# VHH binders against q9y6x5: the designs that were tried, part 26

Target 1, 379 residues: q9y6x5
Amino acid sequence: LPPKLLLVSFDGFRADYLKNYEFPHLQNFIKEGVLVEHVKNVFITKTFPNHYSIVTGLYEESHGIVANSMYDAVTKKHFSDSNDKDPFWWNEAVPIWVTNQLQENRSSAAAMWPGTDVPIHDTISSYFMNYNSSVSFEERLNNITMWLNNSNPPVTFATLYWEEPDASGHKYGPEDKENMSRVLKKIDDLIGDLVQRLKMLGLWENLNVIITSDHGMTQCSQDRLINLDSCIDHSYYTLIDLSPVAAILPKINRTEVYNKLKNCSPHMNVYLKEDIPNRFYYQHNDRIQPIILVADEGWTIVLNESSQKLGDHGYDNSLPSMHPFLAAHGPAFHKGYKHSTINIVDIYPMMCHILGLKPHPNNGTFGHTKCLLVDQWCI

## First folded at step 1 (VHH)

Design c26 (framework vhh_surovatamig_d1)
Fold by ESMFold2-Fast, scan of step 1:
Formats: structure tokens, C-alpha cells, sequence
Structure c26 (fold): chain B 379 residues (1-379), chain A 125 residues (1-125)
């Protein structure tokens, strides 16, 4: 029987939550599996870019989902919540569910994931749910387990996405111990439900399960705002993305716009595209704008207005507050093994190995995940 | 294109009432928290009220609690502010603003300047 993999994402699950809160169900999962304490995500540390990096193994400049709001300078197209289903935005990479369906005559299933309800290179996930935040975890779990157990060709790659703790992280901020404790306990209970359902259906012992996230969360404040309107008039530029990484498309001379912005705030770095730090791997794509503003951790860029968010992400990917974790269990994984750090782009080649797929060229390094796997030599 | 069009402002006596409206277009209105913000002459922007995606949660600045009511109609893509017991200190240009987006794919907040021209409220005798 072909190997099977379920990839689960709890959006915005900061790695150090594991040390500061109780997770009895997740700890039982880890005891019989593996834990990677920190996953170094890609820049910018946002949901769409990082979810697509997990399933492609590529930096954002290579897979083309460079932000949650984008403008493509060559085609003059705009990406927003109203047109996120245009295949154009997703076609610069081949996600693992597409490779899975094309190489092995296998099916893929998605109880949601960015891109799974979009035909990418004329291939859509064999089974999928259209994105809808109102659909319960239970309903997503019912659908994904039904597809894993009752499909021909067999579902060998499946995804399950959940919005928490990201939504509550934004609303309350990660420093709100009372509210975050409640939210994280609920997530742990959902992990318990997932394991129980897989055991009840006879899937648990033969299914590889990865639980991970796309980014962390940092505390924001009304006292840490950068008012862009105090630096430059709106008539001089088009704003493509705002906070905490602003994407600026000049309507006048680029140098003039840059000069108005470069000394605007001590809590923001201003880069011409060519000067974006190489370590970000955020330069070589037409969807990256001529001027990028990067706010310091916990600072919010605004347009002469207040902000209601008490937590945010998108910041420098070297910040531990931006890092998620990865836990895994199943026949491919060691039991009781703990690893310090991997890069988020390393997840893709590891998943391809588990599924027996030939990976597309990618930025991950299989050697970084080798020690997690029972069929691999590591020191 | 994305736009917000405010209306309903005017001159009113202290203790009077006004209802402000905001018509939204060019984005998925029902996916966003929406806010009213105001700017008094010679002052910066002040947040007034916020409403979540389905209207079940509402927050207000302390000075307007019990006097102002924020509401929305997602089918009409419209935001409202009912202002009662108006005071001279409420004199300002009122703007509706796109706030937090909680789709579950990611959180968006105020990514574009979606404020319109505003609507002037003058409370004077």
C-alpha cells in the first residue's frame, strides 16, 4: 500500500507557546513521534507566503506568493481577497498535491490550505473544500478522514487547516495569558480529537501526520504605530501592502519617494528593491515592489489611523517570535526524537521522500530533516 | 477599485442626533472589521467605534459609549453610525475605515487607504 501523509496547520502557532502552556494531547503525540522546536520560516512571515513555501519548498521570490496583497508589474494584475482564486498567482511553483496526482496516479485531499481550491498548472486537489472560516474543525476532520479511508485512486496526501491560534493572537495579543490559555487548550483538545478519530478509523498506525504552522505572533500596541501619512503624500505612490512590511509603487521618481521615507521613523527600515538584505531571499520577483518598508518587531505601519490588532506577524524571519514548530508521528518518523531547528522550505523535500515523489527543484535541504526519519542515516 | 463613500453629516444643535452611512465597494466587505474614525479641526485621527464581520461584537471609545451605535448591513455593503446626544466635542470629519480582516487564510488590516472624503459633523448652536 502506498505511504500516506496528513499535513495539519494551526495558523500562527508560535513555537514558545509549547514551553509556556500545557498541551497534554500534543505532548502525547510528540512522546511517540518527533518534535522540531523551531521552524525558521520564509520572509515575509505571513500566512499565504509561508503555507505555499511548506508545500513547494521554495522561497517567496521563487514561488510567487510574496505577500497577502500583491501587484504584478509585468501583467498589471492585483492580488486581493476578491481574486485569490486566479491561477496566475499560484502558477510559479508546483505544490506537492499537484506532483502527487501527476507522478503516482494517486489522489490528494484538502480540508483547506492556501491554493488547494485553485487549479494550478491545470490540476486541482482531487478532493477539496472551498475555503470557509465558518466550517467547524469537526466537519473538516470528518471530510479529510472519509477521503483518506474511502478513495480510489487512494488519497496519499491530505491537508487540514485551522485558523487558530492566529485569529485570537491578533485579537488579544500573545501576552494575554488568560485568553491565550483558553484558546491553546481548545487547540490541544482538537489535536486529541484528531488522534482519537484516526485511531477509531484504523488509520493511526499507518498514517504519517505532521502538525506544524506557518508563523508565530508578536505583541503590538497603540503606542507603537508608524504613520506613513506623516512622511509622504498619497499622490506620490500606490500602496500595494501596508503592515508590517509595506510595498510601495512610486508614481513619481523612485529616489524622491525613497528620500521622503528613509528617515521617517527610527522603527522602520526602508529598502530599495536592490538593497533588500540577501538573507531574506526576497528580491527576484516582479511582484516585489520597488520600495519595501520593514517595521521593527511589534510596530504597526498605519495611514493616519489607529490599529485594533494587539498581535501581528510578517516581521523579520530571524525573530524567534515569528517561528512555528513541527511535530510528527507515523511509520516514517522516529519515536521520542527532539530536533532543534529546520527551515520551513525543508518540509517539502522531506514530504516528497515520505511519499516516494521526485521533488521539483527547491530551496530545501533533505539532510536537515534526515534525523527525523527511520529509513535515514544521521549522526 | 477599492472605495468608501461616507454621507449623513451636517450641522446639528447640541443634544441632537445624526446617522452616518458608508457605502463600500471593491473588496469583500463582509470579511472585514469596520471602524469609524474622526478628525477634529487641528487634531489627529481618533478611533470612535469598531464592528466585527457579522455585527455580533462592537467596541467604542469611552467618550461616546451609550451615545453612539455602530451597525452594518453586509448585503448592502454599508456601515452606519447612529449618533445621539451630540456634544460640541463631537465636531469632526468622520471617516469609515476598513480594519481587521479575519478570513482564516490570514489576518489583513488596513492595507489600503480605504477612507473616503469623509463627512463633516458640526455640533454648534
Amino acid sequence: as target 1 above (379 residues)
Amino acid sequence: EVQLVESGGGLVQPGGSLRLSCAASGFTFSNYYMSWVRQAPGKGLEWVATINQDGSEKDYVDSVKGRFTISRDNAKKSLYLQMNSLRAEDTAVYYCAKDIYLEGWDEYSSYFDLRGQGTLVTVSS
Scores: ipSAE 0.014, ipTM 0.240, lowest interface PAE 6.9, mean pLDDT 88

Design c27 (framework vhh_surovatamig_d1)
Fold by ESMFold2-Fast, scan of step 1:
Structure c27 (fold): chain B 379 residues (1-379), chain A 128 residues (1-128)
Amino acid sequence: as target 1 above (379 residues)
Amino acid sequence: EVQLVESGGGLVQPGGSLRLSCAASGFTFSDYAMSWVRQAPGKGLEWVATIKQSGSETDYVDSVKGRFTISRDNAKKSLYLQMNSLRAEDTAVYYCARLEDYYWELGSDTKSGYFDYRGQGTLVTVSS
């Protein structure tokens, strides 16, 4: 039988939550598996971009999902969270479930992972659920485990996405120890349920399981707002995305808009597209707007309003607060091994190796994940 | 069919010596760098030593330097590990491994190799 892999994401699971809270079920998982203490994600540190980077191994400028809200200058199309079902937005890369289905006589299964309910290059996940946030973790898990056990051709790659702790991170902020403790304990219990279900079904010993996340979370405040309306009149530009990375499409001369913005707040950086720092790998795509504003950690860009967010993400990917972790268990992984850091784009070539797939060209480095794998070595 | 068959393991007392052998078949042995890797009971896989295709270059994990010697005989299609001054912590199943990627750099921060085939292992127990 071919190797099997289940990839699980808990949205917004900041790496240092592992140091500040108790996770008995996750610790048991790690004791017999591997832990990468933090994962350096791609810029911008948002849900759709980073989830697509995990499954393609590409920077956002290369895979085309450059934000949760986008505008394509060539086709004049607008993207929002509600219209992710247009294949146009996802077609600049080939995600691993498509590769899995096309290279081998294998099936893929998906419970809510971003992009899996969209046909990409005319290929949709063999089994999938249309995105619906009201569907319980238990129902998602029931479907995934049913598909892993009862499919022909066999499901060899499966994904499972859960919206927490991101939703609570936004509502309470990561510094709210009381509320975050409750939320994170519930997530740990869900991890316990996942492991127990796989054991009961006889899947646990032969299945590779990765538990990871797309980004972290930082504390925001009503005392840390950047009012864009005080900097520039809204008639001069179209706003494509707001906070903490604002995407500005000028209605007048680009240089004039830039000059109005560049000194309006000490707590954001203003870039012409060609001046965006190379380390972000966020320049070479028509969906990246002519002017990008990047707020400092914990600062929120607003339009003459208060923000209700007590936590947010999207900030500079060098910030430890933006980093998630990765834990894994299964026949491909060492037992009891701890690793410090990998890049989020490194997950894709590692998963291709585990599944025996030839990866599409990507920005990941297989060498960064070798120490996690039993069929590799490191010194 | 690529095959790697290890032999030479056994029970030895601390301070003793053992010589492990690996017989290779199903490929051109002289075209591949080869490694020894080990797995102690309840622990993960640990790289021990590597030898280049011609036998010209060798490298070792720090804990075995000066005690273990990796060697090869390309005419006999065999890989060897001479283990001296054995310690209790050397107790493990030892595997012969073939490296697919032979471009390695000694002294890098991440000295590692990709191995595509591994034998079934030979048990070494160091105890009194």
Scores: ipSAE 0.000, ipTM 0.108, lowest interface PAE 23.4, mean pLDDT 88

Design c28 (framework vhh_surovatamig_d1)
Fold by ESMFold2-Fast, scan of step 1:
Structure c28 (fold): chain B 379 residues (1-379), chain A 126 residues (1-126)
Amino acid sequence: as target 1 above (379 residues)
Amino acid sequence: EVQLVESGGGLVQPGGSLRLSCAASGFTFSSYWMSWVRQAPGKGLEWVATIKQDGSEKDYVDSVKGRFTISRDNAKKSLYLQMNSLRAEDTAVYYCAKSELYDYLTGEDYSPMDVRGQGTLVTVSS
């Protein structure tokens, strides 16, 4: 029987929520599996970029999903409207479901993971759901488990995406203990439902399950705003992305735009593209704009308006508040093992190993995840 | 242009009931989570209740749980708040708000409370 893997993402699940709130179902999952306490994600710490990094093992500059709003300087295409499912945006990398389907005769299944309802290199997930946020977790789980049990060629790789706790993290902020406690308890109950469903269907003992997230969340405030309109008139530039990383396309000389921005606020860094710190791995792509503004943690860039968010992410990936966790259970994984940290790009080569796939060239290091796996010597 | 028009407020005695309505236009109503938010005299905005796009999930602030019921009619593009066992503490201007979960085709970020209308005044007195 070929190995099987289910990859589950709870969007915006900050790693330290595990220490500050009770998760009885998740803790039971971890007791018989593995926990990576911190996953260092890629910059910028946003949903589309990090979800694509998980399944490609690439930095954003390499896979091409560099933000949730993008402009490509070479082709003049803009990714800014809800109808833009152009494969162009996703074709700079090969995600694991494509590799899984093309290496020997295997199937993939997807419930809402970013990119899975788009043909990439002329290949779409064998089974998928068109993105719709109103579809319940139960319906997503029912479809995934149906496909895992009733497919020919067999589904060996499946993904499941859920929008919480990110939506509530934005609405309430991560420091609202009362509301976040309620939201996180609901997520723990969903994890309990997931495990129970897999056990009832006879999948639990032979399925590898990874539960992870793309980023964390930090507290924002009306007292921590950067008004971009006080720095520069909108006639000098086109705004490609706003907060907390602003992507600026100059309409005039780049140096003139830079000079208007560079000293406007002590709470943001202003970079010419070639001066973006190497540690971000966020420079070598035509979709990265000539000037990037990076707000300090908890600061929101606005256009002469109040902030609409009490929590946000997108900030520097060195910040612990931006880090998710990774938990896993199954025949490939040790039981009761805790690991301190991995890079989010390391998940892809680990998943390829579990599935017996040859990975495409990637930025991950298999050695970083060896200690999680029963068939590996970690030192 | 997003427009939200609240109605159904008025003067009511303690223990009484009111049904608030919100008529939505300028956006695809059935694609958004909707909320009721209130502002008592001299206080800030307080979230009251939220309902999922299809009505399958509902949440309430503790002080109204068991007394208030949120509902929606996607065909009529209308949001409702049934308020029972009203208390003096429920006196406020009530606003209908669009609560966006992210659309991953365009971006993930959402507005926590987008109050656009004039609201409807609820006074619990006598």
Scores: ipSAE 0.000, ipTM 0.146, lowest interface PAE 20.1, mean pLDDT 87

Design c29 (framework vhh_surovatamig_d1)
Fold by ESMFold2-Fast, scan of step 1:
Structure c29 (fold): chain B 379 residues (1-379), chain A 125 residues (1-125)
Amino acid sequence: as target 1 above (379 residues)
Amino acid sequence: EVQLVESGGGLVQPGGSLRLSCAASGFTFSNYYMSWVRQAPGKGLEWVATINQDGSEKDYVDSVKGRFTISRDNAKKSLYLQMNSLRAEDTAVYYCARDYPLEEWYRSGDSFDPRGQGTLVTVSS
């Protein structure tokens, strides 16, 4: 029987939540599996970019999902809707479910993972749910487990996405201990439900399960706003994305727009595209705009308005507050092993190895994840 | 243009009551969740209460449960917060804000919903 893998994402699960809150179900999962304490995500630290990096092993400049809101100046296309199913945006990379279906006589299944309801290189996940935030975790889990147990050709790669704790992190802020405690306890209960469902269906012992996230969360405040309208008039530019990384398309001379922005706030870095720090790997793509503004941690860029967000992400990927974790259990993984840090792009080649797939060229390093796996030598 | 105008704040004794109002214009009020958010002196913003489009679902921060009641009148395009058994800790500027269900906060692209100018509530003893 071919190896099977279920990849689960809890959006916005900051790594240090594991130290500040109790997770009895997740801790039981970890004691018989592996934990990577910090996963260094890709820049920008946003949902769509990082979810696509997990399943392609590529930096955003390489896979083409460079933000949650994007503009292509050549085709005049705009991406800003979670229901946008235009393959144009996703076709710069080959995600693992496509590779799984094309290299082997195998099926993939998906419950809400970004991109799985889009035909990419003329291939859509064999089983999928159209994105709908109102669908419960239980319904997503019921569909995934049904497909894992009742498919021919067999489902060997499955994904499950859940919007929390990101939504609550935005609404309450990660420093609201009372509300976040309640939300994170509910997440832990869902992890318990997941494990129990897999055990009940006889899937648990032979299934590899990865629980991870795309980014963390940082506290925002009405005292930490950057009013872009005080820097520059709207007639000078088209705004492609706002906060905390603003993507600016100049309507006039680029240098003129840059000069208006560069000294406007001490809490924002302003970059011409060619001056974006190399460590971000965020330059070589037509969807990256000519001028990028990067707010300091906890600062929100606004247009002469207040912000309702008490928490946000998208900030510098070197910030620990932006880092998620990775936990895994199954026949491919050691038991009771803890590892300090991997890069989010390293997850893809590790998953390809577990599934016996030949990875497409990627930015990950398989050596970084070797110590997690029972069939590898680790020093 | 979206406009939110809060009123009803003032000075009140501990154990007293106040009713805050918010008049909305410039958008289809009945299509939005609405929230009350507060900022105490020298503190950050704290979410207080949320109400869905038709008023059938309400949610509160634990410290105000049983004391505060959020309500809305879609015909009048108005949001209300009835505050009973007020405590010194409730002293804050209260803001009316457009909101979304929790599951929509993951919304693609940054959207900053306007917040009103606020109304000051002072509970003194």
Scores: ipSAE 0.000, ipTM 0.279, lowest interface PAE 11.3, mean pLDDT 88

Design c3 (framework vhh_surovatamig_d1)
Fold by ESMFold2-Fast, scan of step 1:
Parts: sequence; C-alpha cells; structure tokens
Structure c3 (fold): chain B 379 residues (1-379), chain A 126 residues (1-126)
Amino acid sequence: as target 1 above (379 residues)
Amino acid sequence: EVQLVESGGGLVQPGGSLRLSCAASGFTFSDYAMSWVRQAPGKGLEWVATIKQSGSETDYVDSVKGRFTISRDNAKKSLYLQMNSLRAEDTAVYYCAKERYYSGTWYKDSSAFDIRGQGTLVTVSS
C-alpha cells in the first residue's frame, strides 16, 4: 500500500496550447484531477535546467545544471553529449529518485528523464533506460508499467520523458497552427494510451500521475536576429552557449569584452555575472560565465548567419510563453480543481509529501501546492 | 586553428548522384558532432544533416531523408555526404560545419555550427 507516483514530461508544452487546441484525452484526465494553468519555471527556460529543477526543487545556480551547454571554470570541464553522464555535472543536488531510494529503501524507475541514467551521489535510478530519442513512447511506457508492477523493493517513484512538442515547436514555431495541431493531437493520443494502459494493468485508481513540462515556446523570425559578429571579434572570447542566452568566456580583459557587447543590440541585455537580476536566481555557480547575454522574447542571437529555428525557449521566465502547465490525477489529488499558478520548484516538495519523503533543503514552498491535495486544508 | 575544406561538388543532371567530402584539421575531430549545411542562391543557410561523434546517430532535414547519407571516418578526420536522386531544389553551396559549443541538450541547435570553409557548389541542372 505504499504511495506511488508517475511523473510524465512532454518537453516544450506551452501552457497556452491548452486553450488554443483540443485535448479530449487530457481534458478527461483533468476532469477527475487537478489543473495548474501556469507553472513559472526557472531561468534559463531550457530543458536540462528545468527538468532538474522539477526533481530537486532548486534554482539552477543551486543544482548546477545551469544550461544545456556548460563550462566549469574551476575544473575546466565541458558539458556535452559525450560527457552528460559525468556525475560531476549532476552532483550539486539530490534528485527525488535518489532520496526515494535512500530514505525509504524503495525503488525508482525512469524512462529517459534527464539525469536518471547517471549515478548521482553514487546512486542511480533502480530501473532506467539510457537516453535514446529513437525509442518510442509505447516502449518507454511498457518498461515503466512493468517496473511499477513487478519490482522488489517496490517502485514508488517513476518518470517518463517525451521530446515532443519541443522538437516540432523549434521546427515549425508555435504559431504554425496546421503543423502544431497535428503534433499536439498525437500527444493527446499518447496521453489516452497512457491512461488506458494504467487502467488495463489495474494501476489507475491507486497511482498518482503528474503530467507537466519544463518550458513553453515562442515564435522566432528571420526579422529578429542579433548578429554578435557585428559587435565583437571571435578572437576576444570563447562561446559557451549562444541563444537566446549567450554565455561568454572572455579571452581578454572582461571589461573590454563587456564594453564591446553592452550596446550591441537594443533587443539584448548584457550582464556581468554579478549584475544579473536577483529575480533570475542565476548568479551563484562557477558554471555561470563572466558575461551573460539575454535576448528579448522571439529574438535569436547569431554569428553572421541566418537561423532556421521558427520557435525557441530559454527566455526570461516571467514571460507567459515560457510557462508550461501541470495536470495531475490520483488518490492524493482533488477532483475537478483548477489552480492558476505555481513555481516549478514547488513540484519537488509536493512530490516528497505524496511519497512520504523528507525533502532536502529546496527553494519550493509546500504551501503553494497544498490546495491540490486531498489531505491538506486549502484556505 | 580550425580548418574545414569541402570538395566533391559540381554540375549534375536531375536524378544523378554526388559524394561530398570535408577534410578537418586543427581540432580533435572525433570529439565533435559534424553537420552539412547548405545555402541556395538568394536564400539563407539550411541545415541538411548531422552525425554524432562516433557515427552511431544521424539526423536529416525532411526534404533529403532517404536520398542523402551522412557518414564520417574519424581516423581520416573526414566527413562525407552521399547525395542520391538529386533535384533542382538541392542546388546550393554545401558547407561542412563543426559544432562550435558544448551541448548536453536533448534538442540540439543544428543551425549553430562553426562554418570555416569556402563550401563546395552543387548545381543540379540539365
């Protein structure tokens, strides 16, 4: 009878999609569950950082996954596809699956959630799939449900990650109604498959299921480019990340690089690390570079070239276009309850409560999510 | 300094084939994902294909899937693009591109590659 939780992420699922497209399967899920209309994610609004914030309850400067591309100035290590499994990058926080396995002597299962194929603090998810984008949603679901039913110690926490609608959002842009309608209908069908599979296996009535995302998507254009080459020569810096948040490692005096960039574009803010706005909670980590460039919504930073991306994310986390949603169903959740907004870091302490785990120190506030839960008083 | 030298372009009839090559120097070739990017006359840059470090994964723009094959030889520090069933719309200057920044993302920005060479011109016409 231990509580069980399945956490599902559809990458890049902008909250506004729920109002602009039909989701019959997701609406049936919500009818007997809860909906949070907007989740305010962490800055920068990128995949790896926000997925790790969901499972740690920490801002990026605290958990150490500060971008999808990173350089650590102290150790001189680079974060890339070939070394994203290096525990070094992930060890600045303790994700919920590690806590689940260590505090309660229970198992965790993972279908490709970022970090789950890495030993973090010498602990890897009990059951996991190595990341491979070619593996179908159906195969990921089959493995997760098998592990939920056939494990000792019991799997009490499971994660499932899917790359859409992010990939299509980048390719077509969120304003391409024809292509996005097709992609979002497929996602809704996958949600229907998920619910049907859980019902068929007798899991539906006793499993808590959260469906959420890491960020939204905004429309980009060839008319909204910032050419960095027009302001500074490549010989003056090393580029760690480009767009829409550029991470600049100076090869010369930092002040000289800053002065060349400061007035480069009216559609880009240039920050010395210590001047990054406090509201971003994006300053106190060695992986945050000495100069950070932040493009305005829908603007793309380029190096003397055009961009083929029609959609992007990474922008200011105050932007509604960057916000995902959260839907949940299960014995822990109210039925038919709608909530306006939570912070993405609030998901972690809520999940710890559902699982009966003591949360590690985190930036979330349990009070923000208690109205979603049947065992809590909401006033 | 990073150098990429493209070759193998030329004039070819519709339905024909060409194999493009790129010789890389000045960096550890096996440590980087490599791409082919093209620019048609009067148009912007278009990503065509990417191959990961070991050659185990490849990705293509929809318009060339099933017709083009990207491959690499890490020992020879060379990248290749086998182009079959060529169409007039494939006419472009083709550039070999190195990934210019470290990426640990599930979605890779394949348009943000380091283009160092002069490219090789492919003209598909009768």
Scores: ipSAE 0.000, ipTM 0.266, lowest interface PAE 12.8, mean pLDDT 88

Design c30 (framework vhh_surovatamig_d1)
Fold by ESMFold2-Fast, scan of step 1:
Structure c30 (fold): chain B 379 residues (1-379), chain A 126 residues (1-126)
Amino acid sequence: as target 1 above (379 residues)
Amino acid sequence: EVQLVESGGGLVQPGGSLRLSCAASGFTFSDYAMSWVRQAPGKGLEWVATIKQSGSETDYVDSVKGRFTISRDNAKKSLYLQMNSLRAEDTAVYYCAAEWYLDEYGSPLYTEFDYRGQGTLVTVSS
């Protein structure tokens, strides 16, 4: 009887929302499971990079999904959007569902997790849904639970992705308590639905469930804009990504572009690629551009236009506002245990351990998650 | 201050073509997924087509697949709908609609548009 794991992500669920809002269903989940209060994500603190880091245990420079919009300097390819189905962008790492299918006679299932609708190393999730944001949480949950109960070879690893509270965090900003309270209550109700469905189907007691997120959210403002057009003319560079981390491909000498940018705003840092801080682990990949601009928390880089964003993410991964949480329940996990902090790359080797898989080389440290697991000694 | 202004509607014969345009102002156009929605006489609002922020992903209602093409020009802040092989059942007021999605996926819920234009009438009749 192989162990089973369901990995659930609520996009943009800032860790301190747990302190500032009521989550009766999530609190019941945590009471009988474990809570990691802060997960230190990877830089840049964006959805696709961090979701791929969760399932590979790698920094972005190693797994190759380094931004929402990418340009590969070697192949001259452009990644126009997250829905780019070219396996080229995803092939620099092996995600856990691929390892699960190749190491064991077992299946994987996916409801909308980034990368699961793309063949990676000629392997696609055994069961998957093509990405479509209009598909309800309930339909995603129905498919996942059907596949967990009715598959041969058995589904042992399943993923479920939901776009909230990220979309509302952007629209309203995390400081809008009235709107965020409504959105977060709805998410808590969805967690209640998830637990109820698993109990009704007889899955709850034997399934390991992880509920986590990829990043947090910080408040933005029309008073905190950096107009890049005031710094440099468009003819001098190609813009690969804009905000809050701008990726600049120079059309003229790199030093000349750098000199035009370096003193333009007190609210952004300008780095030549080789000068990007080592702590970001964001340097050794052809998809990282020759110059990057990093806006200070809550500042938005624009091109002589306003921004409608009242909340955003992508900022320095040392900022607590960028951190998600992790909660888990199931036979592999202790009950009622709270842990302070892990790195987001630590989730992958922990999941491999739970599933009995040999992890690919990764940047995570299994020792960081030992205290969560019943079959491990904490100290 | 936010405006979406549709144009290009008119009377066309069955099998004909029309190109609808929508000019956007007062918001950051490239941050929004854009849709065309229509309302036939005496009917409810029907979603027709969506294009995501960068223009890389498009989706269509089954009845227009292969006949209609949605496109956008973020530099010009404009949305387009190329309508070919028009049928009598395509007769409707066509609205340009904006739904804000700033995450990497971005798709409208087809019910919660942030902005919508005034509409342009398309009549397909002999």
Scores: ipSAE 0.000, ipTM 0.275, lowest interface PAE 12.5, mean pLDDT 89

Design c31 (framework vhh_surovatamig_d1)
Fold by ESMFold2-Fast, scan of step 1:
Structure c31 (fold): chain B 379 residues (1-379), chain A 125 residues (1-125)
Amino acid sequence: as target 1 above (379 residues)
Amino acid sequence: EVQLVESGGGLVQPGGSLRLSCAASGFTFSSYWMSWVRQAPGKGLEWVATIKQDGSEKDYVDSVKGRFTISRDNAKKSLYLQMNSLRAEDTAVYYCARVDEYLFSDYGETYFDYRGQGTLVTVSS
């Protein structure tokens, strides 16, 4: 029978939460599996971009989901949650579930992972749920496990997405020990439920399970605001995305807009598109605007208003606060192995290897993850 | 069965005022945060205002601060939006929405469990 993989994401699960809070269920999972302590994500460190990078192995400039809010200068289209099901936005890459379905007569299943309710290159996940935040973790898990056991052709790749701890991270901030302790304990209990369900259904011993996240979280404050209205008048530009990476489309001369912004705050960097640091891999796409503003960690860009966020992400991907972790268990993985760091784009070629799929060209390096795998020689 | 029914929309002149109402049924209204969200022609859904279960906390999108007031009457199971100094940019379908657990999300509108069918507000001469 073909290998099976379940990819689980807990949105906004900062890597160092593992050091500061107790996770008995997750620690039992790690004890009999592998842990990557830090995953270096892609810039910008936002939900849609990083979830798509995990399943394509590509930087944002290459897969085309460059932000959670986008404008395409060539087609004049706008991207938002209310129209994110237009295949146009997702067609610049081939996610792993599409590749899985096009090779070896295999099925894919999805519970809420970004992009899985969209036909991409005319292929939608074989089984999926339309995105709805009110659907419980238990219902998502019940559907995924049913599809893993009862599908023909067999489901070999499944995804499961959960909105926490990101939602609470934004609301309370990661430094709120009382509220974050409560939230993270609930997540650990959900991981316990996941393992128990897989054991009861006879899936646990033969299923590869990856638990990861797209980004971390950093503490914000109303004492750390950058008021864009004090820098430049609204008549000079169209705002495509605001914070902590602002995407600016000039209505007048680009140089004039740049000059009004470049020295406005010591707590943000202002880049013309061609001057964006090469290390971000955030330049070569029509959806990246002519000017971007990058706030320093913990600073929020606002339009003459108070920020309601006590936590945020989207910051420089070199920041440890932006990094998630990766834990995995199953027949493909060693038991009790710890690895320090991988790049988030490395997850895709590793998953292709586990499933026996030929990966599309990607920015990941299989060698970075080979020490996690039992069928690889690691020196 | 959860139901949210909006009313009070219509055509109004710039600078005018309008009061939207939402009648809730099928759930314990007093136990939920409530919101108003809107969708302008050709645009996405935009959060407008949120109110706590007991009315003690209120939040607004910046463009309506000082002009709009959200309120509720738990005895009547009703949510209201008083809109003053209306602008052409306020033209939209306005939806009453029940907040699930969290307002601050990369997915915005996805944290609303239920919304009504909407009421159209047109600000034009």
Scores: ipSAE 0.000, ipTM 0.174, lowest interface PAE 15.9, mean pLDDT 89

